# Designs tried in a protein design chat: VHH binders against q9p7j3. Part 18

Target 1, 174 residues: q9p7j3
Amino acid sequence: MILPLFPETQVHVFVYENVSNCAAIHEQLISQNPIYDYAFLDAATILYKKQVYSAIIRALEDRRDEQMKTKTIHSEVILSLSPKTEISSAFRQFSMTKKSKNIVVVKIDSKLTEEEEFERLDKLVEGNRVEFSDEELQKLIDFKVLKKNYKLDPSTLENPLASILSSIALRGYS

## First folded at step 16 (VHH)

Design ec2
Fold by OpenDDE, fold request of step 21:
Structure ec2 (fold): chain B 174 residues (1-174), chain A 122 residues (1-122)
Amino acid sequence: as target 1 above (174 residues)
Amino acid sequence: QVQLVESGGGLVQAGGSLRLSCAASGFTFSDYTMAWFRRAPGKEREFVAAITWEGDDTFYTDSVKGRFTISRDHAKNTVSLQMNSLRPEDTAVYYCAAASYDMGTLTEYDYWGQGTRVTVSA
């Protein structure tokens, strides 16, 4: 996928359910295996496609403006999901953990088609690919976690998307 | 000032043991995943072992599994690498490293020690 504001940057997003090897993926990340160069998100924290896209766009904007707070574009995506400025908090809030069962995987700067990228990723993730859609995401979300991450209350829950996007956009402006 | 200071390196015969230690200061040690890397002569730096910030998970490169053990002491802000059954191919400069996050993306280690030399003779 090509984002209109970033025509030179190809982005792919994949959703996996019933992932059995998150711990193994963690090990590869810690050991800095370059074939695992993705952003692995806990699907329990993601409710909307626009949430992911907003984070991606913000990360890309930060990179463009040389204002990234983290070291890599993928880490910046994770940070960009968070309403908090603390990097560690963002990762704890949104990153895949060894306990994750469902994940959203983001690839920035892909040189491959979506299908080709999937074929590579599918060798790394032991789970079932599902459609990257609001419908599928809402099946995987943990609303308790979502509410906590974005401090959603009864008022903001009337329009969660708006609240989430506002939180992402206004990080550091509270 | 952030500082990682390795110690415990030296010369040892094949089959011998060494215990490396890394003393950390200048940052919240308990919030960081700690790791050991090594650089052998003429080779690139490679991952050896890591222990998560929670201390509940450890990871090892395949070549050291069963021989090396990584541990950490939160009270002393130290991470250790017990190296048993050492082999000549374990000869390297060993570096201590710290990462503030270890999930979601490839781990970026923010802090590095100066290294301690381990030489294993045949």
Scores: ipSAE 0.887, ipTM 0.946, lowest interface PAE 0.4, mean pLDDT 95
Fold by OpenDDE, fold request of step 18:
Structure ec2 (fold): chain B 174 residues (1-174), chain A 122 residues (1-122)
Amino acid sequence: as target 1 above (174 residues)
Amino acid sequence: QVQLVESGGGLVQAGGSLRLSCAASGFTFSDYTMAWFRRAPGKEREFVAAITWEGDDTFYTDSVKGRFTISRDHAKNTVSLQMNSLRPEDTAVYYCAAASYDMGTLTEYDYWGQGTRVTVSA
């Protein structure tokens, strides 16, 4: 996928359910295995495609403006999902953990087609790929976690997308 | 200021043991995943072991599994590496490192020690 505002940046997003090797992936991340250079998100925290895209766009904007708060574009994507400015909190809120069962995987600056990227990623993730869609994400979401992460209340739950996007966009602003 | 200070390195015979320690200061130790890396002569730096910020998970490179044990002491802000059954190929400078996050993306270690030299003779 090419984003209109970032025509030179190719982005791919994949969704996996019933992932059995999240702990093994975590180990590879800690060991800094370069073939695992993605952003691995817990699908339980993601409700909309636009949520992911908004975070990606913000991260890319931060990079463009040389205002990234983290060291890599993928870490910046994770931070950008959070309404909080604290990096560790953002990661604890949205990142895949050893306990995750379903994940959203983001690749920034890909030089490969979507299918080529998938072939590589599929060797790393032991799970079932599903469509990156609101419908599929809705099946994987944990609303308790979502409400906690974005401090959603009965009023904002009427239109959670608007609230989520506002939280992402206005992080660090008061 | 942030500091990571390694100690415990030295010369040891093959089959021997060493215990490395890393004293951390200047940051909230309990919020960081701690790790050990090593750089052997003529080789690239490599991951050796890590212990998560929660202290409930440990990770090891394959070559040290069953021989090395990483642990941390939150009261003392220290991380240790017990090295048993040492081999000549374990000869390296060992570095302590700290990361504020260890999940989601490739772990970025923000803080590094100056290293302690371990030499294992045949």
Scores: ipSAE 0.882, ipTM 0.945, lowest interface PAE 0.4, mean pLDDT 95
Fold by ESMFold2, look of step 16:
Formats: structure tokens, C-alpha cells, sequence
Structure ec2 (fold): chain B 174 residues (1-174), chain A 122 residues (1-122)
């Protein structure tokens, strides 16, 4: 997607289902292999495309304004998904884990076309790519996790999008 | 204030052993993944080993697998690196590091020690 305020920043988002190698990816992350420089999210925590893009926009705004709390734009995206300000909590709530089955993968500042980035990522992830769409994300979400992460109650559960997006936009101000 | 203090470095003959220790303070030790990195003469700092905050997963760079063992003592807030069958190529300054999260992105190690020198003579 074109980000009007950030027109020179190329972003790619991929969704994989039935991923079998999250533990191997973890090993590469912990050893800091630069080929794995992405944000790996657990799809069980993501219900909407707008949820992901709002976190990306918040992270880019914080980078522009020199207010990032984490060291990289990818880690800032993970923080930006959280309604809370604590970095470790955000990562534990939204990141891919060794047990994850479905993931959302974000690349920011890509120098590659979407096709080229996909070709590289597809060598790293053992799973089936699906469309980045609300329809596919809704099949992968865990609603118990979503309710907990965003403190949703019955009044917000009918259409939780506005509550989720507000949490992302206003984190740190209330 | 966070402190990571390494000890146990020194001069050792090839084939020998050393045990490095890192004493941690100023944070909740059980919430952190601990790692060892090293910087050899003329090279960039490289990953050696890590142990996750519950000690249920350990990771090693290929060149040390089977020779080095990382472990931690949650009661003493200490992480250790047992280094056996040392080779001249293991000569480096070894750094203890800590990360409050280790999934989702390339791990960001928030805290670093000052390092302890290991020299392995042929």
C-alpha cells in the first residue's frame, strides 16, 4: 500500500498459514542473522489489515519524530500494535512464537519489489502464503487473545476496529 | 542501574577449558534472555550462545556446538559459558548480553557487559 505521508517508504506485508518452522526462524532471530530482518507477528493476534497498517504508520511517525522506543523500525511496529507502553509485553503478546501456526510478516524500507521480497521470504518460511486481507485474517485470529490484548468488552466486540485503532494511535497519551 | 559483569577470562593452552561467568543486577533476571557474544582480533562481534529466560532453549553458533555450554542460575542471577576443547580461533573478548524479548524481530540486546578477554595459545 501507498502511505501518503511516507511516499518513499516501501512496505510489504505477507501472510502465511500452516507454518512449520517457527522454531528455526527463532534461532536465526536470536543469533541476529540479518537475512531475517522482518517483523514476524502471530496471526492469532491480527484481525484487520488496518490493524497492521495503523501500527506501521505509528512506527513511521515515531521514527520521523525521533520518538522510537525500540532500535529498529520492525521492532517499533510490534510495539505499535500494543495499547501498552511496555516493550517486552508488546513482543510477548504480538510476536510469532515457536508454537505459532500462522504468521504475518512485515518488511519496511524494502529495496525490492513485492515479488522479489516474496521470493526471499518464501525461502525462509515453510508455510502456505495467503492473501493479506481481512477475509483471510479472520480465519486465523484467536478472539480470546484479541479480547485480552485490547481489553475488549461486549460493547466493543460487535465492531472492535475503532477501539483497536484508537488504542494504537493513542498509546502513551492516556 | 543495570550491570552485567563478566569474569573467568584468561590465558589458556589449546585443548584446555575455561568457565566464563556473568553476574547480572538491576533488572528482573528471570524476564531476560541471556547471551554471549565475542569479538576476535580484526573481526566484528559475533553471536556465540544464548539461553532463554526459563532456560528451556539454548542456541549456539556452529563453530562452538558440542564444545561450549551455556547455563544460568536464576537464584544467583548468573549466566555461565563452559568452554571446553578451546582452540586458538576462540581467542576473543567475550561479552555478556541481555534481551527482554527474543522473538518477532532480530533480537535487540539491551544490556552489555564490558567484556572478559580469552586468549588461547597454540
Amino acid sequence: as target 1 above (174 residues)
Amino acid sequence: QVQLVESGGGLVQAGGSLRLSCAASGFTFSDYTMAWFRRAPGKEREFVAAITWEGDDTFYTDSVKGRFTISRDHAKNTVSLQMNSLRPEDTAVYYCAAASYDMGTLTEYDYWGQGTRVTVSA
Scores: ipSAE 0.780, ipTM 0.881, lowest interface PAE 0.6, mean pLDDT 90
Fold by ESMFold2, fold request of step 21:
Structure ec2 (fold): chain B 174 residues (1-174), chain A 122 residues (1-122)
Amino acid sequence: as target 1 above (174 residues)
Amino acid sequence: QVQLVESGGGLVQAGGSLRLSCAASGFTFSDYTMAWFRRAPGKEREFVAAITWEGDDTFYTDSVKGRFTISRDHAKNTVSLQMNSLRPEDTAVYYCAAASYDMGTLTEYDYWGQGTRVTVSA
């Protein structure tokens, strides 16, 4: 997919459930194997498609405006999910870990169609691809984690989307 | 303020052993994943080994598995690389590196030492 404000930038998002090889992916990330250049998110932290797209848009805006805090666009997406500016805590809260069971995978600046990128990614991830949809994401979310990550309280419970999107959009305004 | 200082490099004959050490200061040592990289003459820097902040899990590039051991000493804030059964192709400058997060994307190593030279002669 191409976002209208970023016509030169191809973005793909994939969701996998029942992933058995997160520890092996971790090894490839640590050794900086460039084939694994994606953002790997823990699906337990993602409730909405708009949550992911808002983080992608925020990261792309910060790149365009030369305001990125991290070294790559993929790491900037992970930071952009967080309401806070501290990079290491954003990664610890939103990233896939070696114990994750379900993941959301983001590729930005892809030179491939969605089908071609899927074929490449499917060789790297041992799990079952599901649709990137609110219906599937809602099956994978951990609401206790979501509430903690975005400080959702009873006053925001009935419309958590707006609170989450506001947190992503306003990060850095104090 | 952050400093990574490697030591222990030198000249050794093939089949020999060498122990590299990296003294770390200026950050909370236990919160960082530590790694060794190397740059051989005329080549790009490559990953050698890492030890994670969480759980002290270790990872090695294939060519050193079984010969090299990474370890860390939290009391001394040091990470070490024990290199056994050295081969001429292990000749390189070895760099200590640190990252504050090691999942989610390709690991971004924020801090690097100046390197220590290892030469392995036939």
Scores: ipSAE 0.777, ipTM 0.883, lowest interface PAE 0.6, mean pLDDT 90
Fold by OpenDDE, fold request of step 18:
Structure ec2 (fold): chain B 174 residues (1-174), chain A 122 residues (1-122)
Amino acid sequence: as target 1 above (174 residues)
Amino acid sequence: QVQLVESGGGLVQAGGSLRLSCAASGFTFSDYTMAWFRRAPGKEREFVAAITWEGDDTFYTDSVKGRFTISRDHAKNTVSLQMNSLRPEDTAVYYCAAASYDMGTLTEYDYWGQGTRVTVSA
């Protein structure tokens, strides 16, 4: 996928359910295996495609403006999901853990087609790919976690997307 | 200021043991995943072992599994690497490293020690 605002940057997003090897993936990440160079998100924390896209765009903008707060574009995506400025907090809020069952995987700066990227990723993730859509994300979300991460209340829950996007956009300004 | 200070390196015969220690200061130790890396002569730096910030998970490179044990002491802000059954190929400078996150993407280690030399003779 090519974002209009960033025509030179190819982005791919994949959703996996019933992933059995999140712990193994975690091990590869901590040992810095370069073939695992993705952003692995806990799907329980993601409700909308626009939430992911907003974080990606924020990260890309930060990179463009040389204002990244983290070291890599993928870590910046994870940070960008969070309303908090603390990097560790953002990761604890949104990143895949060994206990995750469903994940959203983001690849920035891909040199491959979506299908080619999927073929590579499919060798790393032991789960079932589902469509990256609001409908599928809605099935995987944990609303308790979502409410906690974005401090949603009954009033903001009427339009959670607006609140989420505002939180992402206004990180550091609250 | 952040500081990681390794100790415990030295010369040991093959089959011997060493215990490396890393003393951390200048940051919230309990929030960081700690790891050991090593760089052998003429080789690139490689991952050896890591222990998560919670201390509940440990990870090892294949070549050291069953021989090395990583542990941490939150009260003392230290991470240790018990190295048993040492081999000549374990000869390297060992570095302590700290990462504020270990999930979601490739772990980036923010802080590094100066290293301690381990030499294993045949």
Scores: ipSAE 0.881, ipTM 0.944, lowest interface PAE 0.4, mean pLDDT 95
Fold by ESMFold2, fold request of step 21:
Structure ec2 (fold): chain B 174 residues (1-174), chain A 122 residues (1-122)
Amino acid sequence: as target 1 above (174 residues)
Amino acid sequence: QVQLVESGGGLVQAGGSLRLSCAASGFTFSDYTMAWFRRAPGKEREFVAAITWEGDDTFYTDSVKGRFTISRDHAKNTVSLQMNSLRPEDTAVYYCAAASYDMGTLTEYDYWGQGTRVTVSA
């Protein structure tokens, strides 16, 4: 994936459905196994590709400007999805949990091609890879969760994208 | 001011037992995942055990399963590591650590104790 503002930073995003081993992945995260150095998101919270791209861009901008609030770029992506600045809340709202069934996985600063990164990741995740596309994401979203996370106005629910992207871009200004 | 203070280290014979304790202050203890890490002489710090903030699930590195037990006392704000059937390779400085969230990425342990030394003699 090409992010024009950050051409030297290789980013990969993968989507898995019907994941059976989120609890095992959680154990590896808690023990700090470096092979699991990704951002693991609950797909129930992600409706658009642009939602993920915007969070990645915001995280990279904050790293560039030395304004990151979390320790790693992957944790900063999770924070950047949230309209709020409180780190623990962002993780509780957007992260994969041991009970998640579908996930979005982000790798930033990859030294591998997409296919090579997929080969590595596929050994870690027991689930079915689907395309990272708005069409696939809308099959996996939980709209109740989305509305709660972004405080969406019922009158704009048919096209919430602008509200969501504004929340990501303006975090810290309200 | 957050503080984690370990105690209970010492010298013990192989096959013996020790109980480590970590007293926590300066944060809401029940909202944190607590863990023990250790650093053996000449080695990198490694994960030993954790007990989660949600549900008190426990996790152990393979080499200590069945021998070590992590537990915590919410009333006393302490986390303990009961170490049984100790082996010389368990010799290390043991560190208590705390994280306010433990999912989504590699867990970021925000607070660390100064460590307590455990030496296991053959």
Scores: ipSAE 0.764, ipTM 0.880, lowest interface PAE 0.6, mean pLDDT 89

Design ec2
Fold by ESMFold2, fold request of step 21:
Structure ec2 (fold): chain B 174 residues (1-174), chain A 122 residues (1-122)
Amino acid sequence: as target 1 above (174 residues)
Amino acid sequence: QVQLVESGGGLVQAGGSLRLSCAASGFTFSDYTMAWFRRAPGKEREFVAAITWEGDDTFYTDSVKGRFTISRDHAKNTVSLQMNSLRPEDTAVYYCAAASYDMGTLTEYDYWGQGTRVTVSA
């Protein structure tokens, strides 16, 4: 992704499959353990790299413009995936839950290289890292969930990228 | 508009029990994860216990597991913390807190009470 307006913002995205400890991660999030300061997404909701990057860009633009609706950049990424403006709904639709099996993890404002961030994250997540790629994401998506989250009809679900990206870009505009 | 009001604090001897209550108003209580935090003199506020909006799952910091029980009453819009086998190190101001979501990122507790003081004497 080309981020000319965000040249000093380091972003890392990781994908894990077959995660066995989402419930333990959830407990650490509730207790506010700062080691877990990431955005944890349910991979069942993510079909494309561009979906994640578009949400990151939207969140960074809203931070730059002092238009964020949530308290942190990571929570703003989760909101930015949603076509809706309601914060709690976005989290319920896109976040990792204790029952998730595959996850996408986003770190924004990292002070670490990708390898260093991975080494830290790999101590927290019990699962198998796979490449952040459209090919791997397509194996993990749940199309019924995708249809519900973005209100896609069957023809759109066959090639939904433009519809999804439009939803992310137009959120908040009537 | 939103209010969280704690009660039930006081002075108790080590080994004793107290029950804290938090009355909530100004939001849809069943949609929120409720938590207790505490601040000991000279220390930062720390997590004690939480009860989730979905499924009423409970979580506790290690030092209180087996001694404290969080619960909530949806009819009264209250969350309670039953504190048994109290120790002098439990001495703190206890705060009720509320979050509209508890997954995906570090939980953001947007609403806080004024606190209720618990003092445990040796």
Scores: ipSAE 0.776, ipTM 0.879, lowest interface PAE 0.6, mean pLDDT 89
Fold by ESMFold2, look of step 17:
Parts: structure tokens; C-alpha cells; sequence
Structure ec2 (fold): chain B 174 residues (1-174), chain A 122 residues (1-122)
């Protein structure tokens, strides 16, 4: 997607289902292997493309405004998904864990085309790529997790998008 | 004020053993993943071992697997690295590091010790 205020920032988003090696990816993350410089999200927490893009936009705005709370843009994306300001709680709620089955992977500031980035990422993730689409994300979401993460009321569960996007946009301002 | 203080370094012959210790203060130790990194002269810092904040997982770089053991003591707020079967290529300054989260992205180690020198002679 074109981000009008960030014309020089190339972003790629990939979705993988049936991932078998999240524990191995965790080991590479904890050891700071730079080949793994992505944001790895648990797909059970992501219902909409706009949820992910809103978090990316918030992270990029905070970088532009010198208001980032985390050390990298990828970690800032994970923080930006959360309605709360606490970094560790955001990571506990939205990050891939060693037990995750499906993941959403974000690359910001890519110097590669989407195909080239996919070829690199596909060597790291043992799973099946699916389209980054609301249709595919809906198959992977855990609605109980979504409700808990965003404290959705029963009345908002019919159309939760506005509540979710408002939580992302207004974190720290309200 | 956060402080990480390493100890236990020294000179040892190849095949020998050392135990490094890192005393932590100024943060809630049980909320942090702890790690050891090392830097050989003129080289980049490299990961050695980590133990998660709940203490349920340990990780090791391939060159030290089976020789090094990381452990943590929540009562004393310490993390230790038992280093057995030492080799000359293990010669480095060893740093203790702490991170408040360890998944989702490359782990951000916010706190670092000053390091303890380990020299392994042939």
C-alpha cells in the first residue's frame, strides 16, 4: 500500500498459516540475528488489514515526530496495535509466541520488492503463505482474544473495526 | 537506577571451566529475559545464551551448545553462565544483558553490564 505521508517507506505484509517453527524463529529473535528483522504478529489477534496498516501508520507517525517508545520501527508496530501504553503488555498480547500457529509478518523500510522479500522470508518461516486479506485473516482470528485485547462490548462485536481503529489512533492522547 | 554487574572472569587453560555471574538491581528481575553476549577483540558483539523471564526456556548459540549452561536465581537476582570445555575461541569480554520482552521482533536488550574478561589459553 501507498502511504501518502511516507512516500519513501516501502512496507510489505505477509500472512502464514500452519507455521511449525515459531520456536525456532523465537531463538533467532532472542539472539538478535539481523536476518529476522521483521515484526512477527500472532494472527489470532488480527482481524483486518486496516488494523495492521493503522498500527504501521501510527508507528511511522511516531517515528517522524520523534515520539517512539521502542528501539525499532518493527517493535513500535507491535506497541501501536495495543490500546495501552505499556510495552511489555503489548508484546504479550500481539506478538507471535513459540506456540503460535498462524502469523502476520511486517517488514518496514524494505529495500526489496514484495516478491524478493517473500523469497527471503519463505526460507525463514515453515508454513503456508496465504493472501493478506480480510477474508484470510477472518479464518485465523480468535474472537475471544480480539474481544479481550480491545475490551470490546457485546454491542460492538457486530462491527468491531471502528472501536479497534479508534483504540490504535487514540492511544496516549485520550 | 538499573545495574548489571558481571563477575567470575579470568584466565583459564583450554579444556577448563569458569562460572560467570551477573547481579541485577533496579528493576523487577522476574519480568526480564536475561542473556549473555560476548565480544572478542576487534569483533562485533555476539549472542551466547539467554534464559526467559519465566525461566522456562534457554537458548544457546551453536558453538557453545553442550558446553555452556545458563541459569537464574530469582531470590538473589542473579543470572549465571557455567562454561565448560573452554576453547581459545571463547576468549572475549562477556556481557550480561536484560530485556523486558523477548518475542515478536529482534529482542531489545535495554540494560547491559560493563563486562567481565575471559581469556582461554591454548
Amino acid sequence: as target 1 above (174 residues)
Amino acid sequence: QVQLVESGGGLVQAGGSLRLSCAASGFTFSDYTMAWFRRAPGKEREFVAAITWEGDDTFYTDSVKGRFTISRDHAKNTVSLQMNSLRPEDTAVYYCAAASYDMGTLTEYDYWGQGTRVTVSA
Scores: ipSAE 0.747, ipTM 0.875, lowest interface PAE 0.6, mean pLDDT 89
Fold by ESMFold2, fold request of step 18:
Structure ec2 (fold): chain B 174 residues (1-174), chain A 122 residues (1-122)
Amino acid sequence: as target 1 above (174 residues)
Amino acid sequence: QVQLVESGGGLVQAGGSLRLSCAASGFTFSDYTMAWFRRAPGKEREFVAAITWEGDDTFYTDSVKGRFTISRDHAKNTVSLQMNSLRPEDTAVYYCAAASYDMGTLTEYDYWGQGTRVTVSA
C-alpha cells in the first residue's frame, strides 16, 4: 500500500489471530535479529484501520519534518498511537507483549509486494492471518484496554473514532 | 552523565569461569532492560544475553545457553554475566547495554559501555 501524501513509501499491515509464539518473537526483538524489523502491535489495542493508518501518517510526517523522537520509523509508529509523548509508556501500552494473543504487524519502507512480505512474515509468526479490516479488528479489541489507553468516557464509547484520531493527530500540541 | 562501566574481563583457560559486572549510573536502573553483547575479532557485535526491566525475564543466544547466567542487583545498579565452561570461541570484547523499552520493535539499546576484554585460551 502507498499513502497519497507519501508516494515513495510502501506500507504493509497484517493481522494475525491466535498467535502462539509472541514470547519467541519478543526474544528475537531483544536480540536485534534484523529479520524481525517490523512494528508488532497488540491487536487488543486496535479497533480501527484508521487508527493504524493515522499513526503511520503521523510517524511519516514526523520523519519528513525531522521531528522523530525514536530511532526508527517502526518505533515511531508505536509512539504515534499514544495520546501522550512518553516513549516508554507508549510502547508498554500498544506493543505486542509475550502474553499477546492477536497482533497487528506494520512494515514501512518495504521493498516487497504485499504477497512477498506476507511470505516472509508468515515464517516468523505462528498464528492465523486475517484480513486487515474494521470487521476483523472489532473481534480482537479489548474495550477495557482501549478505554484506558485513550481515556474514553461513556459519551464517546458509542463512536470513539474521532476521539482516538484526534488524540493521535494532536499529541504534543495540547 | 549516563555511564555503563564493565569490569571482570581477563585471560582464562578453556573450561574456566569469569564473572563480568556492569555498573550503571545516570538513569533509573529499574526502568531499563540490560543486555550483554560481544564482538569477536573480525566479527560483528552479537547479542549474548538480556534481563528485562519488568519481571527480570532472561534471554540468551543459543551458543551460551546453560553456560552463562545474566543477573542484576537493583540495590547496586549492576548487571552481571556469570560465564562458566568457557570456550575459545567465547573470546571477545563484551559490552553492557541498556534499553528503555524491549517490545514492539527491534530493541533500541540507548546506552553502551566501552567493553571489557575476555580471552579464553585453549
Scores: ipSAE 0.784, ipTM 0.885, lowest interface PAE 0.5, mean pLDDT 90
Fold by ESMFold2, fold request of step 18:
Order: sequence, then structure tokens, then C-alpha cells
Structure ec2 (fold): chain B 174 residues (1-174), chain A 122 residues (1-122)
Amino acid sequence: as target 1 above (174 residues)
Amino acid sequence: QVQLVESGGGLVQAGGSLRLSCAASGFTFSDYTMAWFRRAPGKEREFVAAITWEGDDTFYTDSVKGRFTISRDHAKNTVSLQMNSLRPEDTAVYYCAAASYDMGTLTEYDYWGQGTRVTVSA
């Protein structure tokens, strides 16, 4: 897909459940295998499509404005999910780990259609693709983790989306 | 400031052994994933081995598996690469590198040493 604010940037987001090879993916990331150039998120930290899109938009805005704090757009997406500015903390909170079971995978600046990108990614991830939708994400979220990551007030439980999106938008004053 | 200083390089005959060391300073050593990379003459820099900050898991490129062992000493803030059964194709400058996070994306190694030269004679 193309985000309206960034009409020349193709973005794909995929969700996998029951992933059996996160440890193997981690090895490929640490050895810098370029075939794995994606942002791999732990689905336990993602409740909404808008959460992911807001982080992507924030990362793209920072790239456009030459304000990126990380070396790549994919690492900037992970930082942008966090309400804090510390890079290592953001990665520890939101990234897929070798122990993750469900993941959200983001590709930015893709030169491929969604179907082509999926075929490439499906060779790398051993799991079941599900729809990138709020309905599927809600099945995979860990609410304890979500509340901790965004420091959600118990009084905002009726409408946590606005609080989460505000945290992403206001990062830099934390 | 962060410093990574490699040592232990030298000339060795094929089949021999060599131990590289990397002394780290300027950051909390136990919070970083440490790695060795190498650059052979005329080639691009290549991943050799890594040891993770969490759990001390180790990873090796295929061509060195079974011959090289990465380890770290938290008390001395050093990472080492024991290289056994050396081959002429292992000839390269070896670089120590450090990353503060090693998951989620391709690992970004923010700190690099100056390198130590290893030459393996036939």
C-alpha cells in the first residue's frame, strides 16, 4: 500500500501467528543477511493497525525531515512505536525476540507488489499468515505488555487507542 | 568514549591456531552484543561470529563453524575469538564490533575496532 502523505513509498505489513522459527530469524538479523531487511515486531505489543501505521508515518516524517535517530527506516519504525527516545529500550519492548510466537512484519520502500513481497517473506517465516486487521491483532496482543509499554492509565481502558497514538505522536518530549 | 581494541593477530601456518582479543571500554559491556567481522584483501567485510548480550548465545558464519569459538569475559570486558584449524582463506583483517540491540531488524553495529591482521600461510 501507499500512504497518502508519502505517495512514492510502498509499504507492506504482514501478520504471522504460531511462528516456529523466530530464533532462526534472529540469527539471520544478527549476521546482517540482507534478505531479512524488514522490521520484525512482536505481535504481543500491537493491538491496532493504526498503531503500526502511526509508527510508520512518524518514521517516514523523520526521514523526510532528516531527523532519524536510527540507521534504517525499518529500525526507525521500531523506535517510533515507543513513547520514549531511547533506541535500545524501544527495541527491547517492541521487537520480535527468539521467544516470540506471533509477529508483525513491516516492509518499507518495497519495489514489489504485496503478493510478491509475501512470497519472499513466506520463505523466511515458518508460521501462518493472518489478516493485518484489528480483529486478528486483538487475538495476539498481550494487554499486560501493552499497558506497560505505553504506561496506560486504568481510566483510559475504555478508549486506549487515542492514548497510544498520542504517545507515538508526542515522542521527543518524554 | 567507546573504544574497541583488537589484538592477537599475526602470521600462522595452515592448520594452526590463533586467539584474538577485543578490549571494550566506554559502555556497559554486558548490555551489548559483540561480534567479529573480517575483510579479506579485495573483498567486502563479512560476518564471522557473534555473542549476544542476552543469554550469551553464539552464532557463526558457515565457513568457520566447528573451527572458531567466540567467548566473552564480563570481568575483563573482553570478547575473544579462538580460531583453530586455520586455512589460507581465513586470511583477513578481523574487526570487533558492538551493537546495543540485536533483534527486530538487521543488527546495527554502531562501534568498530581498528582491526587486527591475521595471515595464514599455506
Scores: ipSAE 0.780, ipTM 0.881, lowest interface PAE 0.6, mean pLDDT 90
Fold by OpenDDE, fold request of step 21:
Structure ec2 (fold): chain B 174 residues (1-174), chain A 122 residues (1-122)
Amino acid sequence: as target 1 above (174 residues)
Amino acid sequence: QVQLVESGGGLVQAGGSLRLSCAASGFTFSDYTMAWFRRAPGKEREFVAAITWEGDDTFYTDSVKGRFTISRDHAKNTVSLQMNSLRPEDTAVYYCAAASYDMGTLTEYDYWGQGTRVTVSA
């Protein structure tokens, strides 16, 4: 997928449910295995495609403007999901952990087609791929976690997307 | 200022043991995953072991599994590497490192020590 404002940057997003090897993936990340160069998100924290895209766009904008707060574009994506500026908090809130069962995987600067990227990723993730859609994400979301992460209240829950996007966009401006 | 200071390196015979220690200061230790890396002569730096910020998970490179044990002491802001059954191929400069995140993406270690030399003789 090509984003209109970033025509030279190819992005792929995948969703996996019932992932059994999140702990193993974590081990590969901590040991810096380069074939695991993705952003692995806990699907329990993701409700909308636009939430993910908003974070991606924010990260890409930060990179463009040389204002990244983290070391890599993937880490910046994770940070960009958070309404908070604290990096560690963002990761703890949104990143895949050993306890995760469902994940959203983001690849920035892909040199492969979506299918090729999937074939590569499918060797790393032991789970079932599902469509990257609001419908599928809604099945995987933990609303308690979502409400906590974005401080959603009864009023904002009527239109949580707006609140989430606002939080992402205005991070650091509150 | 951030500082990681390794200690405990030295010369040891094959089959021997060493305990490395890394003293951390200048940052919130409890928020960081701590790791040990090593650089052998003529080789690239490689991951050896890590312990998460929670302290409940440990990871090891295959070649040291069963021989090395990483641990941390939050009260003392230290991370240790117990190295048993040392082999000549374990000869390297050992570095401690700290990462503010270890999940979601490839871990980037923000802080590094100057290293402590471990030499294992045959």
Scores: ipSAE 0.887, ipTM 0.945, lowest interface PAE 0.4, mean pLDDT 95
Fold by OpenDDE, look of step 17:
Structure ec2 (fold): chain B 174 residues (1-174), chain A 122 residues (1-122)
Amino acid sequence: as target 1 above (174 residues)
Amino acid sequence: QVQLVESGGGLVQAGGSLRLSCAASGFTFSDYTMAWFRRAPGKEREFVAAITWEGDDTFYTDSVKGRFTISRDHAKNTVSLQMNSLRPEDTAVYYCAAASYDMGTLTEYDYWGQGTRVTVSA
């Protein structure tokens, strides 16, 4: 996928359900295995495609402007999902954990086609790939976690997307 | 201000044991995953072991599994590496490292110690 504002940057997003090897993936990440160079998100925290895209765009803008707060574009994507400025808090809020069952995987600066990237990633994740769509994401979301992460109240729950996007866009400005 | 100071290295015979310690200061210790790396002569630095910020998960490179044990003391802001059944191939400078978080993407370690030398003779 190519984003209009970043035509030279190829992005891929995948969704997996019933993942059984999150602990093993964790081990690879902590040992810095470059084959696992992705952003692994907990699907329980993601409600919309636009939420993910907004975070990606924010991260890419930060990189373009040389204003990244983290060391890599993938870590910046994770940070960009959060309304908080604290890196550790953002990761605790949105990153895959050992308790995660469903994940969203983001690849930035891919040199492969979507199909090729999938074949590569499918060897790393033991789960079932589902479509990256609002419909599928809505099946995996934990609304309690979502409400907590973005401090949603009854007035914003009618249209949580607006609040989420605002939180992402205005991080560090409130 | 941030310091990671390793100690406990030295010369030991094959089959012997050493306990490395790393004293951390200048940052909130409990918010960081701690790890040990090593660099052997003529080789690249490699991951050895890590313990999460909560202390409930530990990870080891395959070659040290069953022989090395990583632990941490939150009260003392220290991380330790108990090395048993040492082998000549374990000879290296061992480095302590700290990461603000270890999940979601490849772990980046923000702080590094100066290292302590471990030499295992045949």
Scores: ipSAE 0.831, ipTM 0.922, lowest interface PAE 0.5, mean pLDDT 95

